# VH-VL binders against o60147, part 228

Target 1, 175 residues: o60147
Amino acid sequence: MLEKNKYLYIFRHIQTNQVLLSQGNVLKKTALFQLPYPLQKPVAPNGMRPAKLRKDHWVPLLKVEFPNESMFQSVFMQLLNYRKYRSVQPLTSDLLKLPIPVRRRKIMRQEVPNTIADLADILNKEKFPENSVRLQLSDKSDSEYADWPPSVQIDSEEIKLSRGFREKTTVDEAR
Key: E = the ipSAE of ESMFold2; O = the ipSAE of OpenDDE; V2 = 0.75 times the mean of E and O plus 0.25 times the DockQ between their complexes.

## First folded at step 11 (VH-VL)

Design jb3 (framework fv_dargistotug; at its last look DockQ between E and O 0.39; V2 from the best seeds 0.00; counts 0 for: pae E 3.6 > 2, grease 19.6 > 18.9)
Fold by ESMFold2, look of step 11:
Structure jb3 (fold): chain C 175 residues (1-175), chain A 120 residues (1-120), chain B 106 residues (1-106)
Amino acid sequence: as target 1 above (175 residues)
Amino acid sequence: QVQLVQSGSELKKPGASVKVSCKASGYTFTSYGMNWVRQAPGQGLEWMGWINTYTGEPTYAQGFTGRFVFSLDTSVSTAYLQISSLKAEDTAVYYCARGTYYLSYGFDYWGQGTLVTVSS
Amino acid sequence: DIQLTQSPSFLSASVGDRVTITCRASQDISSYLAWYQQKPGKAPKLLIYDASTLESGVPSRFSGSGSGTEFTLTISSLQPEDFATYYCQQDYEYPTFGGGTKVEIK
């Protein structure tokens, strides 16, 4: 019953700031179905969801290394649940005052800080062993969206902002 | 004990409709997606699509967007496949299969299958 | 639509043999591949997911490997209960199945 180490890969959309979660360093095309729709507002199934996954539009946001698959799966599912619950909550008065196009854009732009805060909240509550979770960010200033528990070691090196999370060879690094 | 129990076999004429049920037990029904898979006699497996059991939103594979309807009754933990305007080529075993939302953990539990025979 | 090509389509083997089944994808699917076993009149049974992770309760003689476009399922020592049809399945996008590999007794 020994579990393999698991990585949580998080991507953001370069234009909308929407967030997608991944179990691997390449997004599945069906990852787009993570983008929930409010149940109280009937819209076309792909209204907020791009029609197709454009690999060049999704860049690394962060990577988390967990000691085992069970921890990974728990955190992954909780992050999706946080997003779903947020998507159906009543909007604030400040948001309701905005024109609808501005309102939607502002909501989408919060996905990065919200996801980072949700991740930290989960990690603070789950009581993982000290220094058992390694976090690497594409932009280290994004760690400032949350307070991190002792279980988290934040990597001093940022993720390279080349396409995806692929590990580059020496030839790739030179190009 | 996770279990998916499907309704019994059906014999239908072309042009009729059929509704296959898949009753889930032993887990929280809305925590896992429900997939539908077709297998024609002597042939391989064909994914028909899935339904998000939390939102009720179906997704259909190419070729299954017209006559095939997925639905739910979450109060009895049951998923349904309805096929209208049946054709002889719809003769197959239809499976329901549980999968995790958005993860690649495979289809870990399957119904026993429902044979639908369409014959003139 | 991602096509999965299994080879061989048919395989005759003896108990105790090492059996290797391959699955080739028409495009890079990373590690997003599963393997299933199906016996006549029964539903498929999940063996392996995420290319190489063994499903709980599956005997350790089964193993999976590969990434990208080439994947293998290996049975290290074939047992009488392993005579079945095996399917690969990708879920990089909308799932598709391979055509199957029937393993029969020689």
Scores: ipSAE 0.346, ipTM 0.746, lowest interface PAE 3.6, mean pLDDT 85
Fold by OpenDDE, look of step 11:
Structure jb3 (fold): chain C 175 residues (1-175), chain A 120 residues (1-120), chain B 106 residues (1-106)
Amino acid sequence: as target 1 above (175 residues)
Amino acid sequence: QVQLVQSGSELKKPGASVKVSCKASGYTFTSYGMNWVRQAPGQGLEWMGWINTYTGEPTYAQGFTGRFVFSLDTSVSTAYLQISSLKAEDTAVYYCARGTYYLSYGFDYWGQGTLVTVSS
Amino acid sequence: DIQLTQSPSFLSASVGDRVTITCRASQDISSYLAWYQQKPGKAPKLLIYDASTLESGVPSRFSGSGSGTEFTLTISSLQPEDFATYYCQQDYEYPTFGGGTKVEIK
């Protein structure tokens, strides 16, 4: 069976640091479904779902290439689960002691590192074959947010930053 | 092998309700979204919405709110479409169709369709 | 919602013909377009996804091209089993389908 997709793109919001997972290198409007509070009129940040996708507000954070679609689907689903779990957790006492603006900033700053850490954790648990997962980051220093399993090979080249999309490459064309 | 098997044809009167089932097999049910597509006789395809099989969150297309309800029974890998207060205009073949999360890369597997006929 | 306009609505062709169907989107949908084939009394069958990627098991005589707002499905050499209705579908936003193109025997 032909593999449909083995590429995961993660985008971050340039202001709120919210993250969106993408199966393609161009963000879809439906990607906003990943953000919570669908029943209320949303205003980012605070983890709310914007009414409209402003592609120019999102930049690629990383790209992951998996060996096959099954692995991609598994990791994608788990990432969403991890994020959802965090979003519904009560705020810690320490956070509640902070002024609301400070609290919000602190939470937002954790979105990117949390997502990266989640990815690493998931990959560690999955025990994929050695060097079977290729990770490319927009900022190589972001790889330091987690310990990566042997299944992950980190690309020495950084991904090109582009708002809301990335141009297709030869590798992407082969997907 | 991936299969989506839907319940049989339904004949209902206006005002009645119908519940169409779509049983999935051959794959991890909660790893793919389930879409519902309507096709009136001799007409084109119309996307009704989808349900996130992992979270259970339904999303309805415009025009399919209120009387249309998506639901799941994950224990038997089954998605359901319920239509209440049926109207003659609801006469159509209803399809369930598998898609990836957040509706990417097309609907690769379809149920065989369920004909719902609403007639007095 | 994104509107997809297919052309033509009806197409008469003979076996062996090259058939081209066009799908135009009301806005830029990148490559998030799929093509389906539907035969009478049957569910649609996915042919192409991501504008140009051939679904597994689909004959190579089918091909898709385009990006942005203009897309094309091509059957290089029409076979007897290819007489059907074809639909384009976008999934950049909530999915919408084109009106369909019925390919009939000439």
Scores: ipSAE 0.324, ipTM 0.795, lowest interface PAE 2.0, mean pLDDT 88
ESMFold2 (binder alone), look of step 11: mean pLDDT 94; pTM 0.956

Design jb30 (framework fv_dargistotug; at its last look DockQ between E and O 0.48; V2 from the best seeds 0.00; counts 0 for: pae E 3.5 > 2)
Fold by OpenDDE, look of step 11:
Structure jb30 (fold): chain C 175 residues (1-175), chain A 120 residues (1-120), chain B 106 residues (1-106)
Amino acid sequence: as target 1 above (175 residues)
Amino acid sequence: QVQLVQSGSELKKPGASVKVSCKASGYTFTSYGMNWVRQAPGQGLEWMGWINTWTGEPTYAQGFTGRFVFSLDTSVSTAYLQISSLKAEDTAVYYCARSTYYLSTGFDYWGQGTLVTVSS
Amino acid sequence: DIQLTQSPSFLSASVGDRVTITCRASQDISSYLAWYQQKPGKAPKLLIYDASTLESGVPSRFSGSGSGTEFTLTISSLQPEDFATYYCQQDYEYPTFGGGTKVEIK
């Protein structure tokens, strides 16, 4: 079994592009706590926290392998903090001029690139050893959202995760 | 060193209210979730819910809605559990326990527990 | 809610014994399971999280295994201080605990 403490999995919602961080290769329901607006109608398309986790609505964005648990924990917590910080920041005047649905969509569209950029920023600041962090992306083009430090080795292979599920095994491939 | 220190034992009559405090130290209070766990005498552990220390949002487990209220005073790194309209069946030890915001990696630090006794 | 069933509820053992406690989940919880030790009058202590990860400071004689619906806590060689009640807990959904396993001295 994979060492969960060394691996960061990031998933995106197929409709809203909301992002969930996972310490395991299987999304847990409590991961939804990462999403805002828990007191409102939990409809994912509205950028709210769904009442239930639909694993099939979440696709892998990237996988990060760290050298050890300490590094993982540090980065994981910082990512959460970055996201929290953004979530509580006042909306810009430009955003406020937009209709609410348009505004929400625009904000949610930024979650993926923001998360990737945050990750890169955090890793840049942490100054981990060269090529000590392995990054796998579902879409290699997503790596362009940030400048990566020398500590990050980007794999040429795509991540082998199913939607919200475990890494693909030989059994999964037979499906 | 991480510590969770809870308020002392309480003896209450049915219908009364009690407020248990859990003061955190040794870590950034708003970086971790705070859970409440109940244990009736001679019984097992029961998760009551948790509160997001960043947003202040409480989440209550089934069976712990209505009379149970989680709250915070972040200025003193303290979480509170208030139980109103106390019943005899509320007699239990109540624990606060730290976790991540997403209830991962277990509850790594616990308060010492607060015994609440409800008796006529 | 996810139900966790521990077995046995009571276990008598001697110092030096290998002890095994089982926790069964009502549904697949992946590896999102923790084990706790609780002594009388004390708060629970985290032993294992994520099914098999040993919490810092916990003796290596404790180990956890399993995934999906079947999990096991093992004490390789029971020590005097290990007589206690052990609980499994899942955090795949809202946390729930097993009923506990009391390990008593034979």
Scores: ipSAE 0.188, ipTM 0.759, lowest interface PAE 2.8, mean pLDDT 87
Fold by ESMFold2, look of step 11:
Order: sequence, then C-alpha cells, then structure tokens
Structure jb30 (fold): chain C 175 residues (1-175), chain A 120 residues (1-120), chain B 106 residues (1-106)
Amino acid sequence: as target 1 above (175 residues)
Amino acid sequence: QVQLVQSGSELKKPGASVKVSCKASGYTFTSYGMNWVRQAPGQGLEWMGWINTWTGEPTYAQGFTGRFVFSLDTSVSTAYLQISSLKAEDTAVYYCARSTYYLSTGFDYWGQGTLVTVSS
Amino acid sequence: DIQLTQSPSFLSASVGDRVTITCRASQDISSYLAWYQQKPGKAPKLLIYDASTLESGVPSRFSGSGSGTEFTLTISSLQPEDFATYYCQQDYEYPTFGGGTKVEIK
C-alpha cells in the first residue's frame, strides 16, 4: 500500500505564542526557519528567530490527521502561504509607533488564533469527504477561533503530552 | 514540468574563479530553497549549504565558508555558486537541488551537474 | 553533525533478488530520512522521503522502513535498471548523506 494516513503537527512557543508546523511528531532543528529573521529586508519580517531550537519551549497545540499525503501537502503549503501573505502586509500606524520588541510581541501573540483560523478557512474551501479529517487539540476551547466544515471531526480527548507529540512507552517499539 | 538547468563544465587553473548557474523553471522559484551539493570524482555526496530564495539568505555547511558564495537573480529564477581562489581539491561535480525552506523533505529535483576541473 | 552509516558499501545480486540496504543515524532523527538512487553520470533521484513515503513515479518494488536510528531501503525484486549507487540522507537538521551503497547486477 502506497497511501497512508498523514499527520500535521502544530507546536506553539510557551511564552511568545509563535507557531511551528511539522510533518513529524518531533520538530526538526531547521523548523526555526519558519520564523522571521530580524528586520533586514523590505519585506520586513516582524518576528524573531531564536538562536537554537529548545524542545522544552515548544508544546503541542494541535494535530490533524489526513487520509493521504496529497491532502496533507495541499493544506500544509496553503498554511505556509497564509503566513507569508500576512508577513508582507503593511503594518498599521499604531503598530509602527511601538518599540520594536513590543510590536513583535503583539504580532506574535496572534499566531495561534491566526493559524487555527487559517486552517479552518482552508478546510472550508476544500471539498474533503465528511469526517475525513480528524482534529485533536491541547485545549479544546481553541476550536472556538473558527467554524469547522463537515469534513472535520474534532476529537473529544485533548492532547495530554507536555513535551511534544511522542509518548514515552515501556514497549520495545512505539508507533 | 520542474527543471533545473546548470551551466556547462569548466576547466580552470588554480587561483582562478568560477561561477556556476542553476536556472529553474516550472514552479514558483521563491517557494523552494536551493541547495548546492558537491561530488568529487569517485566520492559520495556532500551538502555545501543552501540559499533561501524568498529572503536571499545563504547558509553554508562547515568547510564551505570563505571561498564559496551562493547568490540569486530572482528576476530570471537563477541561483549561482561562485568559487574563488580555486584549488585542485575543488575538482568535482556541483549540483543544485530544490527543497522548501519550510520543509526539507529530501531534494526532489536536481540539476544535471556542472563539472569543475582545476588543473595546472 | 548527524552521521549516517550505510551498509553494505557494495553488493552484487541477481535479477529477481530481494535487496536490503541499511542506514544508521548517530542520533534519533525520528522519520526524517530520504533515499536516493544515482546512476553513473547522472544526478541523484529521490526515491523515498519521510523514511517510508514513495516519491511519485518510483516503482513499487522500492520500499523504506524504520524510525529513530535504524532505516532500511528494500528492493523486492531487483531489475537490471536498478544498477546504481544508493544514498540515505537525513534532514532532521542541516542535511548529511550516508556514504553510499553500490549495487551491481550479476
């Protein structure tokens, strides 16, 4: 069998609310490239990339189960495009008056609600089969940032892991 | 159809410079990172680094800082590798290879390779 | 600097044989491993990514498995066109490649 279920894993930073997207249940060290570099270019990324990936600073936000790789890749790329689009929009004059650290914190605090809303918007536009996409959240109240299409089944059980999406287990092989 | 077309082979003397080009077509150039990979004659593959095609920010692997420079011309969807002060040990095939800067899930498309030969 | 150790470095086999190539990582890289085929005079070709996902257009006789530190590439029924060198590559951090496995057809 070639097609297998594929998971999107979304992490948030415990302090800044920045978001990282992952195709695996462990963040790559290079996932930090999803975060903006200091303001050096006309496109002006407004956030700041940490110097290194600290696994203890990134906790589960949600995971999404797709029935196949094609669906996963479509949604994943669209989420990245929403982030790019948002990053190049002009800042309001009120934001521009703030000191840079304060401005960045205000913008970063919107990443969780923005990402959840983006995900729902993408899924509402797609014609996925009913209940074909399973969503599990660390905090079920976060589902209230968006209206979900019939294709999405929200798991009643919250993610309980505090250190990523992998469980420590006593069996020889965890799956 | 995604395609990466590299410039032709080069024969150089020690101390010279070379600039290898990699022209991309069939996809949105700034949505994918561009990697450079070296393969010396009879040897394996060696990642030299990559350039973020959205920001122009290069990253160099250890051992490739100094004489190796990555650059872009996004107006013609082209990446460049420049090697200065060429040494005999720089003799190799140099590949460009595509990956996303958000997802480095293998390199799905490669240029045909550019042989650079450094000989006195 | 994640080291990838491939074994064997070289093998020869007959058409129809099952071939298995191993890649061992110096640390846990989850499933962030790709496999490439390189024929003489050609650029590498991506076969498998995410340890087990077959790239589009790659024959189904190729498969990948493993997670953590041990990974395998399997060719279930070797064909004459499978003469090549095979490389593993991790992308958990900045990419590194295994040393390669040269497969010769008897």
Scores: ipSAE 0.393, ipTM 0.773, lowest interface PAE 3.5, mean pLDDT 85
ESMFold2 (binder alone), look of step 11: mean pLDDT 94; pTM 0.957

Design jb4 (framework fv_dargistotug; at its last look DockQ between E and O 0.55; V2 from the best seeds 0.00; counts 0 for: pae E 8.3 > 2)
Fold by ESMFold2, look of step 11:
Parts: structure tokens; sequence; C-alpha cells
Structure jb4 (fold): chain C 175 residues (1-175), chain A 120 residues (1-120), chain B 106 residues (1-106)
């Protein structure tokens, strides 16, 4: 039995720049559990996890194609662990001096560059074959947040979909 | 060959505790989540929760907080379900089942089940 | 919790029959639905995931369809080894199972 290609889908929030990782091209409601929840943490920004998943607020950031499920699962879990590890680290003194709303916005604005850097760091540590991992971005300049290993082939085409990773027509009808 | 082998059946009195083991082989243990599913006699399947085998962090379904504890020993690729303060209503077959993290693509491999019987 | 309602709960059929089992979700779950077969005294066996994708080694007489709130498992020509209980399961949110459909010999 041969492994099927697996895709990592990464979404960005249109207002806050928070990031969600997905195993499928449609976000599951439980994806929100990836976001830090600073319950009873006096130094953390107040509530960075939305109460409800609003699919119209999450747009494509990037898509990664892996040759098999094992590679995908390893990278996916490492990305989640990087984000969790970051969420429990002490805040810097520069952040702590900011008012809570300003601090929260500044932290959330770093999620895109941090996630892209984390992905590249993981892929640099892995021993994947040259050009075995295909990366496609919605904005190719976002690749500049990291240095990519030879295993990564950055697609020359940007993701052009406005609200997700699925292709749609302007005349779609129920079938 | 992916295998999940569970510990044998248990007969317990009310108020006792039990620890069910699920030993995995044939794959990288920390690459997949481990789920626990309960089936009372003559009843359907009931998801109890799962444990992240990479971090050790458990998640419990509604109604399974308190008396139910998931744990791991990654050195022997084994997941555990501990049930304390056993009640007659805990009589069931308990399954471990492998799934992807965040529970997509279904549960593709199951243990053989462990019957826990709670009676006087 | 997302409720899954299977129908029928019980079905009597003969070898060679075409069998259809329905699973209805209490909300839109996209395609995040799996089907399992369970024989007495045995663990469930995954048949279908993502609504319509056959698990490796599952006979082609099994098929799944549907999206949103309505899903169907079909056995095109029932075989003796197919007499079992069938469960649907959603994983759009934390998993829940349908109540099961027992397929017995007529």
Amino acid sequence: as target 1 above (175 residues)
Amino acid sequence: QVQLVQSGSELKKPGASVKVSCKASGYTFTSYGMNWVRQAPGQGLEWMGWINTYTGEPTYAQGFTGRFVFSLDTSVSTAYLQISSLKAEDTAVYYCARGTYYLTYGFDHWGQGTLVTVSS
Amino acid sequence: DIQLTQSPSFLSASVGDRVTITCRASQDISSYLAWYQQKPGKAPKLLIYDASTLESGVPSRFSGSGSGTEFTLTISSLQPEDFATYYCQQDYEYPTFGGGTKVEIK
C-alpha cells in the first residue's frame, strides 16, 4: 500500500493575523484550540482565542505538500508544539510595559512570521529529500521570514483563492 | 503491521480501581494520538477522549472528567486508562484506538478491547 | 455535542441485497464523517473516512456518500461476512458516534 500525498493548510485571520493549522482544506471547529488561551494568566493578554470559529474571517496563508502521512504528522505536531511552547514563555519586558490591548495586538501580529519561521526551522532539521516538500504561499514575500532547506520547493504560483483552499466558480449551484 | 494489544479482562468490586493498558507496535507511537472508546453491554460506542502521545496531554469527553485518567509510558509505547471509584455502570468493554492528532481520518486501528466488569 | 442519528436502527436482509444506511448530523459537519463495522465480540473496523474514502483493504462493495448533514453507507451486494452493526462517527468536533445499525440475517 503506497502513502498518499498529504497537505498542511495554514490559515490567517483577516484582522488579527492569528494563524490556524489544518489537516484539511476546511477548518474544523476544534482548530481554535490551537490558539493560546491565557486563562488566569495576569501577564498574558486577555483572551486571544475567539469564542466561535468564523470561517469568513480565515483566509489562506500557505499550503505545504508532503509525500506521505508520517512526514505531515511529524511537522504538524511540531508546529503545534512550537506555538504551545511560545505561549507559556515569559513575556519580554518590552511587551510587559505595554497596555494589555496593545500588547495583545502586537503578539498576534507576530503569528504569521513566527509560524513561517517555525515551519522552516522544522524542515531544516528534517532530512527530507531535495524538492520533496512543495510550498505554496498566498503572498510570496512571506517566504522571506525564513531560510528554506533544499528539501523545499517554493511554488512560483501564489494561492489565488479569496476565502479558502477550495476552488469555486462564480455560478456555483447546489448539486 | 500495526497492532494495539490491550490487557486482559478485569472483574472488580464497586469502589475499586482498574488500569487498562494498550501496547502499540508496528509504528512510531508518538506520531498518532491514542483514543479511548467505551461500549457498555448491548450498547453503542462512546468516545471517552484521547491523549496526545507526543506531549502526554489528555483531552476528556464531556462526562469523563474526574474518575478517568489517561496516561502514557512512551518508553514501552503503551497508553493507559485508569478508572477510579468504580461503579456498576462502568461495566463495559474499553477500547484503545489510534487516530491522527485532532481526530481526522477516523480510527484506523483498534485494540481487541478490555472487558471491565463491576459487580458485588 | 453533535448528535448523529442513524436509520434504520435495525435491518433484516438477505445475502445479495443492496443495503443502505443513513446517518444524519444535527449540524453541518462538512465531510468529516467515518463509518465502522463491528461484529459481535470484536473491535470496530474502519470502513470509510472523510464521508466517501474507502480505508485500505475494505471491499469495493462498500461505498459512502453525503456531505453537510446527510450521509449514506451502501453495501452493493451483501455478503455473509457483512452481517454486523454499523456505526457512523463525526470528527468535525470532538467525536460522537451514531446509535448503530444492526444488519441481521433475514
Scores: ipSAE 0.037, ipTM 0.653, lowest interface PAE 8.3, mean pLDDT 84
Fold by OpenDDE, look of step 11:
Structure jb4 (fold): chain C 175 residues (1-175), chain A 120 residues (1-120), chain B 106 residues (1-106)
Amino acid sequence: as target 1 above (175 residues)
Amino acid sequence: QVQLVQSGSELKKPGASVKVSCKASGYTFTSYGMNWVRQAPGQGLEWMGWINTYTGEPTYAQGFTGRFVFSLDTSVSTAYLQISSLKAEDTAVYYCARGTYYLTYGFDHWGQGTLVTVSS
Amino acid sequence: DIQLTQSPSFLSASVGDRVTITCRASQDISSYLAWYQQKPGKAPKLLIYDASTLESGVPSRFSGSGSGTEFTLTISSLQPEDFATYYCQQDYEYPTFGGGTKVEIK
C-alpha cells in the first residue's frame, strides 16, 4: 500500500492559471472539487469552479514523486489546506483598491507561484530524507518560486506538456 | 494495521433517527477521506458520499441529501453517518470506507458494516 | 452519473476455471476503475485499482485490464474461496458501482 499514491501531478488552467492537484496523470472531474464556490454555477475565470472539466484547458505544471503513500498524503492534504486558507482570507487593502478585473487577474496570477511556494514550504517542514522527493517541472524556471529543501531533487528534464493529462512513462509504470 | 470499526446493528422505527459511527485506527485519520456506501438487502453497492476528514467538508451523492449527514470527531478518529426521518427503504448495511481525497485507487479499507433495519 | 454495466450478472464456474467479468462504462473513465470482491455478510474487498493494479495481498490469479469504457476482471484459476460477488467501481467522477457479478459454483 505504501506504493499506491506516489505521484502528485499539478495542473494549471491555460487561461485562468488556476491550479488543480491530481493523484493521477489524467485529470478527473472530481478534481474540480478543489475550486471554490461549489454551490454556484460559475464558469472560469473568476476563480470559480466550472461545471464541467475541460481537460484540454489544463496543462501539467509539475510532477512530484514521493517515496511512499504516507508522505504523499501528508503533503497533498497540506497543499489543499494552504490553498483553502488563502481562498477564505479577506482581501488585502491593496487588492481592494484595484478594479475588480485587475484584482481577479492578480489573484489568479498568484495561484501557480503560491502553489509552488506552498509545496516547498510543506516539504521544508516535513523534513523528508535527502533527495527522497523528486520534482519535475514543465518549466524549470518555476522552481525559482521557492527555496527547496535537501529532500527535493529537481529533475533536469522538463515534463511533457499535455492537455489534461500526462501519458504514463515506462518508468512510472515500473514503479 | 489499518482498521475501521463500525457501531453495531440498529433497529429503528420509521421517522426515527440513527447515527452510525466508524472509528479508524492504524493510520493518520485526517490524511484519507472517508466514504459511506449503502447496500440494501440483496442489492448492490451504492456510494452515498464522502467527508473530507481534514477539512470536515461533506459531499453527498445525489439522492443522499437532506436526511443524511456526515460528521467527524477527529479527536477520536471517528466518522459518523446520521440518518433522520428513517424510512423502510433505508434498511440496508452501511459501510464506511477509506479513500483518498479524489477517491482514487479504490476504497482500500472498509468497516465491517452496520445493519440498519427500519421496521414498524 | 457514469453508469457501469457488468456482464454477466451471474456466472457459474468450477474450481480451476478461468473466469472473466466485464465492466462497461457509459463514458470514457480512463483507467479510474476498481474491482471489489464481496462475500456474503462481509464488506467488499479491494482487488484491483487503476484498472490493472493489483491491491497488496491479493492473489496473483486476479488481474484487471482495460481502459476507456471497457474493462475486464480475470481470475486465471478459480479457487474455492473466490466464489463471491464482484463489483466494478469508477472514480473518474463521483463513484458509482456496477451491478455486480455473482460467481457461483457449478
Scores: ipSAE 0.294, ipTM 0.790, lowest interface PAE 2.3, mean pLDDT 88
ESMFold2 (binder alone), look of step 11: mean pLDDT 93; pTM 0.954

Design jb5 (framework fv_dargistotug; at its last look DockQ between E and O 0.04; V2 from the best seeds 0.00; counts 0 for: pae E 3.0 > 2, placed apart)
Fold by ESMFold2, look of step 11:
Structure jb5 (fold): chain C 175 residues (1-175), chain A 120 residues (1-120), chain B 106 residues (1-106)
Amino acid sequence: as target 1 above (175 residues)
Amino acid sequence: QVQLVQSGSELKKPGASVKVSCKASGYTFTSYGMNWVRQAPGQGLEWMGWINTYTGEPTYAQGFTGRFVFSLDTSVSTAYLQISSLKAEDTAVYYCARGTYYLLTGFDSWGQGTLVTVSS
Amino acid sequence: DIQLTQSPSFLSASVGDRVTITCRASQDISSYLAWYQQKPGKAPKLLIYDASTLESGVPSRFSGSGSGTEFTLTISSLQPEDFATYYCQQDYEFPTFGGGTKVEIK
């Protein structure tokens, strides 16, 4: 059976800076389940799930290439767990003093740096071979949100696509 | 449909207290925070703080933590501003204002304002 | 606190003129800026939210633009009913208001 490289695709929302994780270079509607439920109470500051997926509102943040599916699945599931854990933590006193729309927007703007830091923390704890994981960013300065282990090779080329990760000359093998 | 109706103008002497009411209608009162905004005669708008209408927890802007108290009566959808130890400098129009939908900016509904005049 | 500086503080214009009011923030506030109109003796009225989105019922001659630190309210063809004071307001952090711009009709 032929083993193929597996890709993790991460998108950010152009306005809210919320983050979605994907196995494919095109978001599926089910990705919205990663976001908090619609706001049911006025004091729930964690953001709001959009009613539907608008693909023109989600742009590439980063792409990670793993040498096999086992590594991908381990990292993907850990990332989802980090996000769930963070979503249930008590809010700080400083955040609670902000008006609810302000607080919510401030929390959502942390999703990009938090996700990048979570990814790096997971990769630092894993015992992956040196240079076995290739990371490509839409903005290389985003790598500064974390310290990366020797297993990670950061691609010098930024992702330049406006709507997705697919280049005409690159086939998405994760799909 | 959304309305914020404030209590009438007040004439007070220095050292007295006043309680301004803001009665809300046309929406679910506890779903939106209530802001208080001051405007002295001929001056601009000054945010005084807000109160969480679900928890009752007030937050005051710097300079408004001493003599100013925000409170609620959710059974009648009403927010209150109480000012104690009134000074001449407290002469102003006081507005209540509802925040917009949870992610949007600005205050989309305002009370008509309550003039509080403090004079000897 | 985030300071908003409005310019000009005062302007005089004729019916039909294009009027431009600026609001500069002391730090990047993204698009979290609103514009209000206040007529004498009345409460402020929300005109524009999220920097550029018109509130329902606001005439299309009003427009907002800008992001980051510099924002503009434009009235493309001034009408007699537009005599008022205009305020910007941010809520990127604790809300603050600009100092206001009084528009007088010549």
Scores: ipSAE 0.393, ipTM 0.775, lowest interface PAE 3.0, mean pLDDT 86
Fold by OpenDDE, look of step 11:
Order: C-alpha cells, then structure tokens, then sequence
Structure jb5 (fold): chain C 175 residues (1-175), chain A 120 residues (1-120), chain B 106 residues (1-106)
C-alpha cells in the first residue's frame, strides 16, 4: 500500500500564465474546470478556459510536499478559495478603464504571483511544524513573490517535471 | 459528518417530468462538486454529469443532454436533477455523489439514491 | 470517453479466498482510478482512490494497484460482508465506470 498523496503540483499556462492546481504530477483534463468558464466558446489565450487540455501548454510552477494528506487537503482547498475570492471581487476602476483584452491579460499575469503569495499566506496561518513543508520551484526567483514561514523549506533543486506531465526523462529534455 | 439525503421514490407516466433533490450537510456545499449517477435496474453505474456548486455551471455527459437539467439552491445546500419528457428507459436509481475533479478522492459521499419508475 | 473494462464480470469465491479484480482503461489514466463496493439496494461505497490509496474506514484487506491502463483490486481474505458488486471508475477525464464485477458466494 502506497502512502497517501501529500503533494501539491502547480502548473502555469505557457502563454496566458493561468494557474492549475493538481494533486497528481499528471494534469487531469478536468483540471481546466478550475478556470472561469468561457464566454461563447473562446479558446485560450482569448478565452478563460480552453476547450481541451493541452498538456504541452502547461509547465510546472512549483511542487509542495506536505507532512500528510490532511495538511495537503487543507492548503489545497484554501488555495481554491483564495482564487474564488479574487475572481468574484469587483474590478478596480483602473482595470475597468482598460480594453477587455488588455484587462484580461493583466489579470492573468497576476495569477502566478498571486497563487504563490496565497500559498505563503495560507502556510503562515496554518503554523505547520518547522521545515515540515518542502517547496520546490521551477524557477527559484518565484520564491521571492512571498515571505515564507519557518515551516517551509525551499529546496535548492528545481522541480523535474515535464510540461503537464510526470518526472522529466532524457527524452523530455531533448524536446 | 458528511451526508447527502435524496428525495423519495417517484412513479411517473411517460412524458411527465420529475425533479430529484439532494440535500447536503456536514460540509461546505459550494466547496465540492455534485455529481449525478444513474443506475438502471440490474445494470451498472453511469455518470450523468456534474454541477459546479460554486458557479452553478452544469456539465452533462454525452447522452444526458436536453432532457436532463442540473440545478442548485445553495441557500439550502441542495442540488436538483430534473428529467423532462420521461421515457421508460429512464427508469433507474439516481444518485447524487460528492466529488471534485481537483483531488484524487473519487466520489467519497453518496446519497441513498432515488428510484424513478416510468410506467404507463 | 475513456472505457474501463473489468474482468471478470462474475466471480464465485469462498470466505477466506484471495480475490482479484482487474480494470483496464482504453488509454493512459495515470493513477486516477477509484474502486467502489455496492451492495444490493445501497449506494456505492468508495474503497480505493488514486489507484492504491485506501479510503478512510475501509478494511486493510482491500488494496489497489496499477497505473496507466492496468489496475487491480485485491481482497486478501474475503469476508462474508464482501460479497457485492465492485466498480472501477476513472476521473482522468470525465468520469466513467467499469461494467462491474459481482463477487458471489461459491
């Protein structure tokens, strides 16, 4: 019997920088339902939700290992809630002054830093044991988007996931 | 404790409509999707679709478009399945089941099922 | 849609037997597979998720294994209460169920 999954994978879209959360290292097609539903059948990058999951369009952002599944579940749900909260907030006057396509792009660009900041905030509030949460980033500089609590140990090694997939292989590196 | 309680058995004539309810308790209703699963007598399980309890967006499986409508009343943490223009082949037990497509948890909670019998 | 094929459809066994049920997916679904138990007149009960993770409260005699396209549910020692129909279910895409395996008393 395998240990319960205690890993959070976060992927970003290569073009839109939209973010998907995943408990597995392989994206589910239904993960797209995390994104706002499209208006009149648009597709990314013009749409909010692509009609189909193109795994090659999603790259890993970070991987988080929690001490147990319970902690994972708590953080995962909170992340989704934070996203929901932002999605329903009224747009600022400055955003409303922008053309819709520009506005959408601006909002999408903030998803990565917002998600990272949300994660840090959630972890700060949870007060997990020191160094009990292991964080791996695809880009170490992304860790600068937030102040991390003592519970988080940032791995010096970057994550080794292929686009939307499992661990990178030599074949993946050649692509 | 998570509970899903469905409405009682229904006996309908062909062409009629039925609305099955599924009341959720013991958890945040809008945090989990609600799935509907059909099981004809003596047959297997068939996923009908799901509704996003937060956005209200329904998604229907192939073969369950048109006559099948998912809806919500979030104020009472209840999901509904409406079937119009009932046919004899709609005779089945209908289940609501909690689950998300975000986690690897499967459908971890089920209603007790609602038998809908369509007979002339 | 992803098709799941269970085998066997019917299985006769005795108490204490080791029972194995197989579920084959029409395509690679990674580990996004669950197993359910259903007794007559009752709703399905989740046994295993993520191919091999035991749901809380489920006896340890149940186990799941596999990845990709081949999956197995194993009952190490069949108990009287285990006679039921078992279903596999994938949620890599929109959920689909296997045809079921009825475990009957020999």
Amino acid sequence: as target 1 above (175 residues)
Amino acid sequence: QVQLVQSGSELKKPGASVKVSCKASGYTFTSYGMNWVRQAPGQGLEWMGWINTYTGEPTYAQGFTGRFVFSLDTSVSTAYLQISSLKAEDTAVYYCARGTYYLLTGFDSWGQGTLVTVSS
Amino acid sequence: DIQLTQSPSFLSASVGDRVTITCRASQDISSYLAWYQQKPGKAPKLLIYDASTLESGVPSRFSGSGSGTEFTLTISSLQPEDFATYYCQQDYEFPTFGGGTKVEIK
Scores: ipSAE 0.374, ipTM 0.801, lowest interface PAE 1.7, mean pLDDT 88
ESMFold2 (binder alone), look of step 11: mean pLDDT 93; pTM 0.951

